# VH-VL binders against C2 domain-containing protein 3 (C2CD3): the designs that were tried, part 25

Target 1, 169 residues: C2 domain-containing protein 3 (C2CD3), of Homo sapiens (Human) (q4ac94r1171to1339)
Amino acid sequence: SSGLLDVGLRYRRSPRTAEGVLAARTVSISVQIIRACGLQAAAKALAEREPALQFSATVGVNASVTTHLSFLPQGEQRRTHPVACSFCPEFSHHVEFTCNLVTQHCSGEACFLAELLEFAEVIFAVYHENTKSASDIISIESCKEYLLGVVKVPTKELLIKRSGITGWY
Short names: E, the ipSAE of ESMFold2; O, the ipSAE of OpenDDE; V2, 0.75 times the mean of E and O plus 0.25 times the DockQ between their complexes.

## First folded at step 14 (VH-VL; framework fv_levilimab)

Design u6 (from q4 with heavy chain S53K; at its last look DockQ between E and O 0.22; V2 from the best seeds 0.00; counts 0 for: pae E 2.7 > 2, placed apart)
Fold by OpenDDE, look of step 14:
Structure u6 (fold): chain C 169 residues (1-169), chain A 121 residues (1-121), chain B 111 residues (1-111)
Amino acid sequence: as target 1 above (169 residues)
Amino acid sequence: QVQLVQSGGGLVQPGGSLRLSCAASGFTFSNYWMSWVRQAPGKGLEWVSGIYKGGETHYGDSVKGRFTISRDNAKNTVYLQLNSLRAEDTAMYYCAKGSWRYLYSGYFDYWGQGTLVTVSS
Amino acid sequence: DIQLTQSPSSVSVSVGERVTIDCKSSQSVLYSSNNYLNWYQQKPGQAPQLLIYYASTRESGVPDRFSGSGSGTDFTLTISSLQAEDAAVYYCQQWYSTPYTFGQGTKLEIK
């Protein structure tokens, strides 16, 4: 499916209390998730396999977006708040990632953040939360989530482009 | 009490297919990262695949394009579809639960009993 | 992919003795003061069991004779006083990034 994810990237230097020499200096990478468009096509495609999504594919999805930097632990991914019943949700959400300016390989060779960013990517995943599929309306934990799409954007591109990322599958 | 009960293993010829199942109980299954880990006879552990609560999937390089992980949250079950099986896929396959809810959690606090997959002519 | 190398591959130790198993990562698995490195114990005919996560935190129910240390790329599992029931294969595992990877394992035998 095709859609648009509008995002931004900012860098901010931040001093960090170092437990070691390599962690003495950090950079905060701020990923701005502005809006997603074209989610209906994704929802409809998914609804072909998931009949429970037929209603949402018609009226609107409850979308949230996860963000992960490829060179950081996956467990450190962040998620936006959900935006209810929209095929073009606006999130206006900032995600902050603290990155070491310098890392070290086992070989002892230093690797700078700039080098990492040259080959890294930001991974966005758009999810729909199906509240009507929940057996217990009172329990948010019973809600079923569906992956609508994933967008992988090279960080080098985000340094050039501040918005207008298109295409997910 | 957390339980992971596996099924679906067996003997298959090269090029064949199998589907493994892991039925979970004792926790809110839909909120957790689930994985498959395999162990060839007399060998070490190899992470095979993982699936996020929302359906995002990840695979080891050795199985990409051949194996498919999926989950049915309504049935509290995670599956591993094994296609184009090779002799080197012969292993005990374990289902494993991620420790943290709502997150990618790559330390596995609970494991299934294992199911043996044998690929042989 | 992150590769983990354990040493030794096998070791035989008497009951009551101290045992150390090393695990080296091809790249750092440290982020924000957390090491994404775990240790598992696998006894014969059983599924692996979690011992240590985040390099140094013991899983609930794990005896205090087991401890994990290290940071970045170098990690160590220590059994301070080996018991007969500790005969097993031990694995380190990183979950810094997918694909998750394990060390090749260390077989611990009791003399």
Scores: ipSAE 0.496, ipTM 0.840, lowest interface PAE 0.8, mean pLDDT 89
Fold by ESMFold2, look of step 14:
Structure u6 (fold): chain C 169 residues (1-169), chain A 121 residues (1-121), chain B 111 residues (1-111)
Amino acid sequence: as target 1 above (169 residues)
Amino acid sequence: QVQLVQSGGGLVQPGGSLRLSCAASGFTFSNYWMSWVRQAPGKGLEWVSGIYKGGETHYGDSVKGRFTISRDNAKNTVYLQLNSLRAEDTAMYYCAKGSWRYLYSGYFDYWGQGTLVTVSS
Amino acid sequence: DIQLTQSPSSVSVSVGERVTIDCKSSQSVLYSSNNYLNWYQQKPGQAPQLLIYYASTRESGVPDRFSGSGSGTDFTLTISSLQAEDAAVYYCQQWYSTPYTFGQGTKLEIK
C-alpha cells in the first residue's frame, strides 16, 4: 500500500479584517489533518535507500504532516506534532489559512479567490522524523526528516460544496 | 559538506539543443527542491526553473515550452534540457539547492560553480 | 510577476564605512508576519551566496556586519564597517510566488 491520509477542507467567511477598510475581504480555508494509515510500505521502500530507517520501517515511524495551500508562499506551511512509532497515526490537527477574496497587483490586474481555487490544491507532505542521539547530532542529514509521501487535494469543489471536502486520499 | 558539481554547456547554434547536469553530494538529494538560475554576460540573475522530489516542475516565462528540468534521484543529479536555443539564452547557468524545510523552497542556500552556454551563429 | 528594483545601481566606498542598498517590490511580499525576500552576494568570478532570508535573518556563517530590514514592499541591506572582501554585486530576491525574481543588482566597489 502506498498509504492514505484522512483530511477535510472547509471555508468560512471573515467579514472583518485587521488591515482596515482598503484591504480586500478575507476568508479562512480550514484544513483538518485527521489521520494516516499504511505508512509501512512507504517506510520500507525508503529504508532500501536509507539504512538509518531500517529499524523504523519494522517498528513504526514518527510521522508528522505539513500542509500548504498552493497559491500561498511555501513558508506558510503548517505542521502537525509528530506521532511516535506508528504506521497508522492519529493527528486530529486543525489549521486555517487566511485568504483575500480579491488580490490586486501593482499593474492594476485583479485576481479573485474563486479563480485561484479553481486550479489550486492543498498539499500535504508526510514525514518521518528520525529520533536524535549523540551520534546523530554529528550528521544532520542522518537524523533529519525523511519524506514518506505527498498528497494533493484539489480545492475547486469548495466553490460548489458548502459542507466542504473530506475523505481519504 | 554540500556540493553541487555542474557539467555540460558549450557553444551551440541558434535552434540547437544542450543538456546541463548538476551532481549533488553531502545531503539527501531526493528531499530537496532544485532550481536553475542563469546570468547573461554583464547582466543580473534570472530564475529559470525548479523541480521538487515528486517531479513537479516550474518554469520562468522566457523558457517555458523550450526548457525541461528533470531529476534522477538514484544518481543525485538534476538536469536542464535546453531546446530551441536563441541568442538571448546565452548565459552562465547555475544550479541551486533549496532549504530542507520546504518542498518548494524559494531561497537557495547552496549553488553550483556555473556552466556557460553560448548561442552563436 | 513581482518586480524588484534596487538602488543604487552602484556605489563606491572606503573600507570601514557603512553602506545601504534598497530593494523595492512591485507588490507586497509580506504574508502572516513573514517577508519573502532574500539577499545574495556575488563576488567576482563566483556563484551567488545567500546572505539573508526572510528579509532579516542572516544565513549561517554570514558576518554580523550584514543586516537586513524592511517589510512589505521596501527593504534595505546594510553593511556596517565595510571590509575589502565585501566588494561584490548584491541582489535581492523574492520567493513569495513563482516565478521567483531578482533585483537588477547593486555593484559595491572599494575605493
Scores: ipSAE 0.441, ipTM 0.770, lowest interface PAE 2.7, mean pLDDT 84
ESMFold2 (binder alone), look of step 14: mean pLDDT 92; pTM 0.947

## First folded at step 16 (VH-VL; framework fv_levilimab)

Design v1 (from q4 with heavy chain G54E; at its last look DockQ between E and O 0.28; V2 from the best seeds 0.00; counts 0 for: pae E 11.8 > 2)
Fold by ESMFold2, look of step 16:
Structure v1 (fold): chain C 169 residues (1-169), chain A 121 residues (1-121), chain B 111 residues (1-111)
Amino acid sequence: as target 1 above (169 residues)
Amino acid sequence: QVQLVQSGGGLVQPGGSLRLSCAASGFTFSNYWMSWVRQAPGKGLEWVSGIYSEGETHYGDSVKGRFTISRDNAKNTVYLQLNSLRAEDTAMYYCAKGSWRYLYSGYFDYWGQGTLVTVSS
Amino acid sequence: DIQLTQSPSSVSVSVGERVTIDCKSSQSVLYSSNNYLNWYQQKPGQAPQLLIYYASTRESGVPDRFSGSGSGTDFTLTISSLQAEDAAVYYCQQWYSTPYTFGQGTKLEIK
């Protein structure tokens, strides 16, 4: 809805050599988080209910993006460093999720990765971080970060596209 | 301070219905994973249901098709609609908060006080 | 569904002594170096409280005497110097896949 995120997804064989532990029967799902735009509209909408955001909604947000593959647990999410004071940040960030070719479904039954990709999504969450870094003490209120938007990108085209999936979402 | 305040329990006859409520405060409620966990008298814990959004709900096998979880972010409240109740549904029902916003979370850092549901003639 | 089996079912131990509680999973709960296994404490008349998540990470405010270990299918909660207030029922719980499941519980009593 508000704003757009430019991303790329690729299916790659593991970067580990035959000498490495991950070389056999594993693959990587490579996610590139390139840039975002249109974040001012999201920040302004949020500021109507979050007074602490009024200044940031005017001058620029400190954006960061988390990435999660829908069939993996939350602990597998990854996060960019923030890009300061922008409504159109350039992240140029690369994330890899290493997966087995045979992956356990959420129901507990084993299945092939291709079967999971048919219905899976990569989930991106875009945050504004307060002027202090994300490494500061986390408060009870968790008021140091604010969600600007969520983007979900289906993975099923990885099954048919040799060069992967690229575009704005 | 995070609080989960539950209401809506009581005595019902088999085949009846009941709606449980869990009002949240002290955190930004929207898009936290929320769950219901129950405990029959003198028994262990059983996970009942979880919700991220109305399109992303999950249920335990024993309640699937009979119970419906929902949320109202404007009221900071999660609900559990219990239909076609059976004697085996008699339990203390707890509302529990997942630890991470915007993602599925299966460990529960805050719990409500519990609401007793009794299914008896 | 993933079954969790705890042992022992109950134990009675003196203050200051060491207690171990085991949890065995019917399937591995390990993925990408994380074990999706938690431990909860439930005192009489109270809701459960989170002690340990990701098998070995202590929740904020939990005393150092509580520790978790194990990987894959076999997990252990250890209380190294038991206090009177530790009398409770302890549960392991997996969140590797839905439905999330709990062990049957271990009742800890103080002699």
Scores: ipSAE 0.007, ipTM 0.489, lowest interface PAE 11.8, mean pLDDT 80
Fold by OpenDDE, look of step 16:
Structure v1 (fold): chain C 169 residues (1-169), chain A 121 residues (1-121), chain B 111 residues (1-111)
Amino acid sequence: as target 1 above (169 residues)
Amino acid sequence: QVQLVQSGGGLVQPGGSLRLSCAASGFTFSNYWMSWVRQAPGKGLEWVSGIYSEGETHYGDSVKGRFTISRDNAKNTVYLQLNSLRAEDTAMYYCAKGSWRYLYSGYFDYWGQGTLVTVSS
Amino acid sequence: DIQLTQSPSSVSVSVGERVTIDCKSSQSVLYSSNNYLNWYQQKPGQAPQLLIYYASTRESGVPDRFSGSGSGTDFTLTISSLQAEDAAVYYCQQWYSTPYTFGQGTKLEIK
């Protein structure tokens, strides 16, 4: 299955007060999640092994997108609000990740953000929330989610381009 | 009520293989990442592996290339395939529940009862 | 990998006394005002149980005598008034980055 995840990445350098001894300045990586297209193919593929998705694969999925920088703690992952019943949802969601310009390796050696970005990725995951399981809006854990696709965008591109990066899945 | 029931394990010779299972209930299994943590006899805890979503897995350095974590959401079960077992792999293996959806929380609020794996000639 | 070192490795304390267990990380586990450090209690013959997460948040059902503090690389688990049932091994654990790692453990015995 293939689809398009339209995203915008921006690299901004901003002076911030350091939380740690090594981080005198921070960089903000701004992520804009614009739209996803082609989710029906992914849904249909999943529906072959998940009968509960047969209906959604026909009428539309309830899509949300998670965003994570590979070198940040996993707890820093962010998620969009779900867009209901669409194979081409528009999210218009904005996320900012504050990154230390200088960090510390496990060895205690200083590491510059540029070095991290050379090998890092922005990871997007598109999920479907099944409506049948969504009856309990209050209980987050009661909702059943299905992974539709993953997009990984190398952050090395941000070393060259400060904006205008898009991803595909 | 959240429950994690483990099975598998046992005695195996070096170079052998085992498959551990952990059956989950009491929560929406597919929405949570699961981990395996082991404890050698009389020793501390060691994180072995974690599975967040379909195809996204992580491993401790000591088990990379030998162990494989997987899950079957339809069966609410997480597995750990242990290959090329070594004496130092002898341990009590625990499955542990993490957190998912809005936060990839790496704290384990529920644990299985443990499964003993003994690697000996 | 992030290494966690606990101190002391073992301690014997009387009921009613205050106990502190330290955990030092080789790297800061602080990000965006969150400390990615947890504390577990393991009693003999049992699986570990979560006590504290995010360095200072008590898990549901955990007695008030347990508290976590610290930030960055230095953390402390405190038992304000030790009870007999608190005899166990305590572990700190980081989840700032994979692989997740545990401290070597602190064995708490009751005098």
Scores: ipSAE 0.024, ipTM 0.667, lowest interface PAE 3.3, mean pLDDT 86
ESMFold2 (binder alone), look of step 16: mean pLDDT 92; pTM 0.945

Design v2 (from q4 with heavy chain N31S G54S; at its last look DockQ between E and O 0.06; V2 from the best seeds 0.00; counts 0 for: pae E 12.6 > 2, placed apart)
Fold by ESMFold2, look of step 16:
Structure v2 (fold): chain C 169 residues (1-169), chain A 121 residues (1-121), chain B 111 residues (1-111)
Amino acid sequence: as target 1 above (169 residues)
Amino acid sequence: QVQLVQSGGGLVQPGGSLRLSCAASGFTFSSYWMSWVRQAPGKGLEWVSGIYSSGETHYGDSVKGRFTISRDNAKNTVYLQLNSLRAEDTAMYYCAKGSWRYLYSGYFDYWGQGTLVTVSS
Amino acid sequence: DIQLTQSPSSVSVSVGERVTIDCKSSQSVLYSSNNYLNWYQQKPGQAPQLLIYYASTRESGVPDRFSGSGSGTDFTLTISSLQAEDAAVYYCQQWYSTPYTFGQGTKLEIK
């Protein structure tokens, strides 16, 4: 593999609720976070200036992944539960972002969503959650998380590939 | 024109419950984020809760676990169920509309006129 | 949670004067080139009204004398030539992350 994260993106136009179908058809962007690899190299690079990461960079990281659509506020991001002590975690996590389409009188709004997707990205941030702060028990009280990497996947391919996008990034 | 018509306020005792309603018109309700914002007498604004068009819910720290936001897109109405009420929940409650279709939106271009909730024994 | 601190808490000024209201955020609200910060005006006995969104974009129908500036953690609302009708309480508000939070308000009085 040549990437950090194995992910899948899927776009579909289908009803999610009866009320949504009546007002507008729904569009779903499904995000699958399958697995990661190569996390040891990222952890070792950070451990050069973060001694608390040294143990985890040797034995395994407690990885979690945040997911965010670039046109949404960052506070609306989603997060996996951590997978303990691994450099190749499997998350098998699914996130769905849904929205309603506009009515027949507002048919131009569907083009608005396509315009957003043309320039948008799904942003993945991979973190290590270090709950084992090492031997500095007297001075250090807080748990800390460390950013291992950021992966950005463009969404514009969803406009032409209805089966979705998958692969390592 | 966009209108948000609120109802359901009143006087309740501590520990009691109340349901607020906000009926919307003049826009495609089902596409928009809706929120509740409250203002204690003589105090500032506090965001209470929000609900995305899909029904995904969000809450402020002071009300999480006690309040429940919901929406009925067929009736163009957003609700706030207030449970386990305390004196500090006494406030004017406003419903507010997010500004963009299909956006998790925290800026509010239209507001209801407010509904007073008083929690007192 | 992101704390917003406004200054001053209150100001009393004459018609025609320039007024500035500051809002400082405990952390940056800048993301993807947008500052997730708004300004609202609340006149006595009324619901709040949106003035400025994305820190500097004026809502439609808002007079040109209102302007917003700043980025990251430091923001300013400016009223370039105060009118009598501008007497109100002004709030900044972030929507960078939930819970969305407001500043404590700035009361603007005429006289």
Scores: ipSAE 0.000, ipTM 0.522, lowest interface PAE 12.6, mean pLDDT 80
Fold by OpenDDE, look of step 16:
Structure v2 (fold): chain C 169 residues (1-169), chain A 121 residues (1-121), chain B 111 residues (1-111)
Amino acid sequence: as target 1 above (169 residues)
Amino acid sequence: QVQLVQSGGGLVQPGGSLRLSCAASGFTFSSYWMSWVRQAPGKGLEWVSGIYSSGETHYGDSVKGRFTISRDNAKNTVYLQLNSLRAEDTAMYYCAKGSWRYLYSGYFDYWGQGTLVTVSS
Amino acid sequence: DIQLTQSPSSVSVSVGERVTIDCKSSQSVLYSSNNYLNWYQQKPGQAPQLLIYYASTRESGVPDRFSGSGSGTDFTLTISSLQAEDAAVYYCQQWYSTPYTFGQGTKLEIK
C-alpha cells in the first residue's frame, strides 16, 4: 500500500556552547509533520489480516506519526498527537532535533555531522490506535497499535533549505 | 501494580525449539517497548531482543535469524520463539518492560521472574 | 555495538564503607544532556532491579546511599555507606542504540 506523508524538513545551523570536547556548534533539524493521506488503503490491507481493523478501515483510523533520526538515540523519537477517525489526518506538528556538528565514532575518531547526514535518514512511521475493538475508553491496556506505513527520508536531502516527501509505504 | 509473569522454557536438545511467554499486567502494555534479556549460568546479562508496540523488532547479533520476538497486545503478552537452539543459548531468560510509552525505551523498570532454558544433549 | 566495561570485576567491602563501581563505554552515550546509561542490582536468585537511569536519576524506592554520576563515556555507581543487603552483582547498561548492551558486571561482597 502507498500513501502521502506531507512533511517539511529544515536544516539550521546555530552556534552553541560546546557540550563535550568535540562539539563547539550545533545544528537544528526541524521536522514539520503536516498531513498524511491515503491511509485507508493501508488500513484495508491490514484489515485482511486483522479483522478487528475492518471497522476502522471503513470509517477512519486514529493516526499518529513517529519521527526518528537514525543517528540519534532511539529514546529521542518523537510522536504526534493522535488524530481521530480520519484517512487524511492533519497534524501540524513540529519537532526539533539538536545535533552536534562534530560527533565521535565508535573508533574514537571525530565525525562531522555533514558526513553523518550523508548516510543517515529520517524515519517516519504512521500508526493506528485501535480503540473500537475493545473497551479502550475505560481500559487503555487493551488498546492495540498498528503500523500503517513507514517513510524513510535520506538526511542528505536536509542539506537543502527545505525538503518534503510525497509518499509512504 | 506492574507484573510480568513468565512461562515456558525447559530442557531441549541442540537444534530444538522453545517458546517463552511473558504476561504483563498493571500498565498499558500496548504502548511500551518490551525486551528479553538472558543470563547464562554464572555469567552477565545479555540483551536478546526488543519489540515495539507496532511489532517492529530488534535483535542481538547472537540470536538473529534464530529467535523471533512477538507480541499480542490483546493478551498483554510478549513471546520469544527460540529456534535452532545451541548450548550457548542456555540461560535464564527475563522479560523486561521499557520505561516510557511510545519510545524504544531502554531502561527496564520491571522484570519478569525469569525462565530457565537449558540446551543439552 | 557499544561495549561497556566495568571495573572492578569484583570487590569486597566492609559494612559502612564507601564503594564505587566504574563503567566505561566504547562511545559516548550522551545526547542533549541525557546519558543513556543505567545501573542495575541483581541479588542471588533474583531478577535484576533498576537502581539508576539516565546515569544519575535514582529509581523510586532505591535508598539514598545509591547514586550515579558521570557523562559521555565514563560513569560511576556509588554506594556511600554499604549495607549488608547490598551484596549483589551490579550492571551498567546503555540504551543509546540497539543492540542494548550491559557491562560484564561487578560482584560486590560484604566482608
Scores: ipSAE 0.632, ipTM 0.870, lowest interface PAE 0.8, mean pLDDT 90
ESMFold2 (binder alone), look of step 16: mean pLDDT 93; pTM 0.946

Design v3 (from q4 with heavy chain G54Y; at its last look DockQ between E and O 0.03; V2 from the best seeds 0.00; counts 0 for: pae O 6.9 > 2, placed apart)
Fold by OpenDDE, look of step 16:
Order: structure tokens, then C-alpha cells, then sequence
Structure v3 (fold): chain C 169 residues (1-169), chain A 121 residues (1-121), chain B 111 residues (1-111)
């Protein structure tokens, strides 16, 4: 399936108390999730194997987007608020990631944030929450959320301009 | 109820190949990070490989270039292809489910029953 | 790779006694306010079972006598009052970065 995810990236430098020699300064990376379009095609494709999504694939999905920077620990992801019943949700959401200007590789070698960003990517995952199948909040495993697609954007591209990324699966 | 049922494994000669399977049920499989962890006889745990729902893979250094993790979300199954097997690959292999419902989690809340792989001449 | 070193490697303790197992990482596994360290229990002939995640959060169903503490590079698993069924090997594990790594394990025996 294909769609458009409109995103942006901003940098804000801020001094931080040093936790070590290499952690004297940090940068806040702000990832903006603006809108997603074309989610109906993704929903319909998924509905072929998930009958519970047939209704949502016709009327609209309850979409949220998770964001992760590839060089940060797994789990350091952020999620937008859900936008209900839309195939073209507008989120107008930003997430902040605090990054050290200098970090250390496992080898002990110093690495600058600029070097990381040259090869890094932002990973976006678009989810649909099926409210009809919503389960107890206590049981995360029983929550009926469906992955509609994933978009990976190189950070170097986001540094140049806001861009719409077409194509998710 | 979350279940991870493993199959495959067995005895193989050095240089041989095996394919392990782990069939998942009781959760939305496509939303989770899946991993393989192995344990040599009488030894500790070693993370082998992990795979995101969208197919990106990660490997331990000891298995890079020899092992391949893959998944079929339609079948709710994760696989581990073991090639160029060595004696030191002899271990109980476990499939493990990432706990975070939004892909990126490396703590394992559910484990398969294990599959024994023995590499011997 | 991030190395995890547990201490002790083995310990024998009587029922009712307090037990502490330490885990040290070669580098910090703390990011923001989250410690990417977990604890597992493995009984003989069984798969590992999750006890603690994010250094101090107890998994559902885990008895209250189990607790995790620590931050950065130094972590501790505590069993406040050892029970006979707690005989097992305990592992710390980091998921701060790939490859994920485990400690070498601590074998806990009951006297």
C-alpha cells in the first residue's frame, strides 16, 4: 500500500549538566508529525486478512503515529494522539528527543551527533486502533491495534526541508 | 493467551543447516519485535537475533553472516535459518516476544519452549 | 557491545533470608529516565521468565519479594525473603543497544 506522511525536523541546542566528559551539551531534536494521507488503501489491504477492519476501511481509521530515532535505544519512541475516523488525519504534533552532542560507541570511540545524523533515520509507524475491539487498558496484549504502515526517513533529508514521504507498507 | 510454539532443530554436522520456526498466537504478532535467544548446555543466555515487524533485522556478532531471521506476519511465525553451523552453535534456542506493543521493546515477556540444536560430527 | 557482569556467580541461602544479586554494565544503560535493564529467572528445564523490566518495574504476577533497583551501570535484584521455589539462575539483560546482552547468570541455591 501507499500513502503520504508529512513530517519535519527541528534542532534546538540546550546546555545540559554534564553526566560525564562527553555529556556536557545536548541537542533537542524535534520531530513534527503533520499529517498522513492515503490510509484507506492501507486499511483495505489489511482488512483482507483482518475482517474486523472492514468497517474502518470504509468509514475511517483511528490513526496514531509512533516516532523513533534509529540511534537511540529501542523503546525511546513517542506517539501522537489518535485522530479518529479519518483516512487523512492531521496530527499537528511534535515529539522531542534529547541527544548528546558527543556520545561513545561500544568500542569506546567518541562519536559526534552530526556523524550519527548523517546515517540515521527516523522511523514512523502508523497504527489504527479498533475501538470496537478495544480491551482492558490493563492488558496491553489484548489491545486491538493494527499496523497500517511504516515509513523510514533519513535524518539528512529532514534537515533540508519538510517533506512528504510517499509509500508505506 | 499468549503462546509461542517452536519447531525444527535436531542433530546436524558441522557446516550443515537447520531452520527453526516459532508460531505465535494470542497477540497481534505483526506489532511486536521478535527475537531468538540461545543457551549452550550448562551456559548462560545469548541474544542471537531480532526482527521488527517491517523486516529490519539485527544480529549478534557471533552469528552475523551465518544466521538469518525472518518472519511471516500472515502466518504469525518467526524463523531462524541456521547456516554454516559450528560446534559452538550447539544450544537450546528460544524464541522470545518483545513486550512493547508498539514494536520497539527488548524485554521479553513471553518465551517459546525451546528447540535443541546439536552440531556434532 | 555492552558487557554485563553479575555477582556473585553462585550463592546458597536459607529460606527466609535476604538475597541480593548485582549486575554491572560496561557502560550506562540509562537514557532520559529509563534504565534499559531487565531481570529474568530461569528454573531448571524451563525457559527464562521475566521478573523486572526498566530496572525496577515488577512484571505482572511476580511476587512482591522480588525487587529491582539501581541506575546507570549498577543494578541489584533483591529477594527480601527467599522461598524454596526461588531456586533458579537469574540473569540481567540490557536492551539499551543491539546486540542485546545478558549477564553470565547467578545460580541461587537453597540451603
Amino acid sequence: as target 1 above (169 residues)
Amino acid sequence: QVQLVQSGGGLVQPGGSLRLSCAASGFTFSNYWMSWVRQAPGKGLEWVSGIYSYGETHYGDSVKGRFTISRDNAKNTVYLQLNSLRAEDTAMYYCAKGSWRYLYSGYFDYWGQGTLVTVSS
Amino acid sequence: DIQLTQSPSSVSVSVGERVTIDCKSSQSVLYSSNNYLNWYQQKPGQAPQLLIYYASTRESGVPDRFSGSGSGTDFTLTISSLQAEDAAVYYCQQWYSTPYTFGQGTKLEIK
Scores: ipSAE 0.523, ipTM 0.851, lowest interface PAE 1.1, mean pLDDT 88
Fold by ESMFold2, look of step 17:
Structure v3 (fold): chain C 169 residues (1-169), chain A 121 residues (1-121), chain B 111 residues (1-111)
Amino acid sequence: as target 1 above (169 residues)
Amino acid sequence: QVQLVQSGGGLVQPGGSLRLSCAASGFTFSNYWMSWVRQAPGKGLEWVSGIYSYGETHYGDSVKGRFTISRDNAKNTVYLQLNSLRAEDTAMYYCAKGSWRYLYSGYFDYWGQGTLVTVSS
Amino acid sequence: DIQLTQSPSSVSVSVGERVTIDCKSSQSVLYSSNNYLNWYQQKPGQAPQLLIYYASTRESGVPDRFSGSGSGTDFTLTISSLQAEDAAVYYCQQWYSTPYTFGQGTKLEIK
């Protein structure tokens, strides 16, 4: 009845260099955006305010997902390719965020990645892209994206769970 | 063409309140990070607040707890509620749009013309 | 918070000259290959206008005489052949993390 997003988060160390030195000071946070379901309820709720969405709310949405890690710059968000006409899209999308193990504050104090992960989140935003049709082309209006929902997954469990975090949110 | 039309400034006494408005057109407002940036007379620029497309808000240190940013995506309008105003809040207030290439971009490609807020007795 | 310090605070130059403005960040604004540092121009009585984003990428419609360079903590805006309409205050701005911050500004005057 409500939309859900199936995601996975994993921590992994950078590979060692050819010289046998660990790629120091960086690790990867792997984010998988697997699939969503139940998007019809979100689309119908939005269509109550947006007449242009009435058709999509009955037949399927063109969903895409953005993701970003809360302590990285906002410009480092990533986006899936859209999945056409579905309320249960399969994205099978994988992104990696490289993170420094140690960062330095403007005060000169070191900040360890573990301290950041304790309160950080991975944020997912699900959009519908309203595709152009003959009617839309005649109206000469820009393609519009509609926010269907937002999911925030805390990263603190990566500090404990070596195999990562996975599931529906 | 992108337009940001601001309103709501004026003269107010210390401790008073104002609400600033910024009406947007020429882009899909609901997809963009919006910000307020202020400039005290003869001084530099200070980022005041920003709001994600989905409503999460962020504030500069000097205004936390006193100012509230909000948006009405149906009206394509971003607001800044200024409460508990002090003399140091006297400034030209600009609304600014994040870039159309990234939904949450923190570089401001379009700015309103500004509205003056004066706090004095 | 990330502090940005510009130098010089002001400069007076003739048309046709080359001008450089520096911006130094209290901590790195580099993630991977992206520097989260912008430059703005503000003419008297006007709102700021974006010139450069990602340290070196020129915004659409900005003349070729404006260029940005630098990485990490040290950045430079260069105006290679100054014109009279370039008289303005120039600001660097970081968007690596909130709160976003600006440098104190550099006033450029035409002799």
Scores: ipSAE 0.427, ipTM 0.781, lowest interface PAE 2.9, mean pLDDT 84
ESMFold2, look of step 16: ipSAE 0.391; ipTM 0.766
ESMFold2 (binder alone), look of step 16: mean pLDDT 93; pTM 0.947
ESMFold2 (binder alone), look of step 17: mean pLDDT 93; pTM 0.946
OpenDDE, look of step 17: ipSAE 0.017; ipTM 0.597

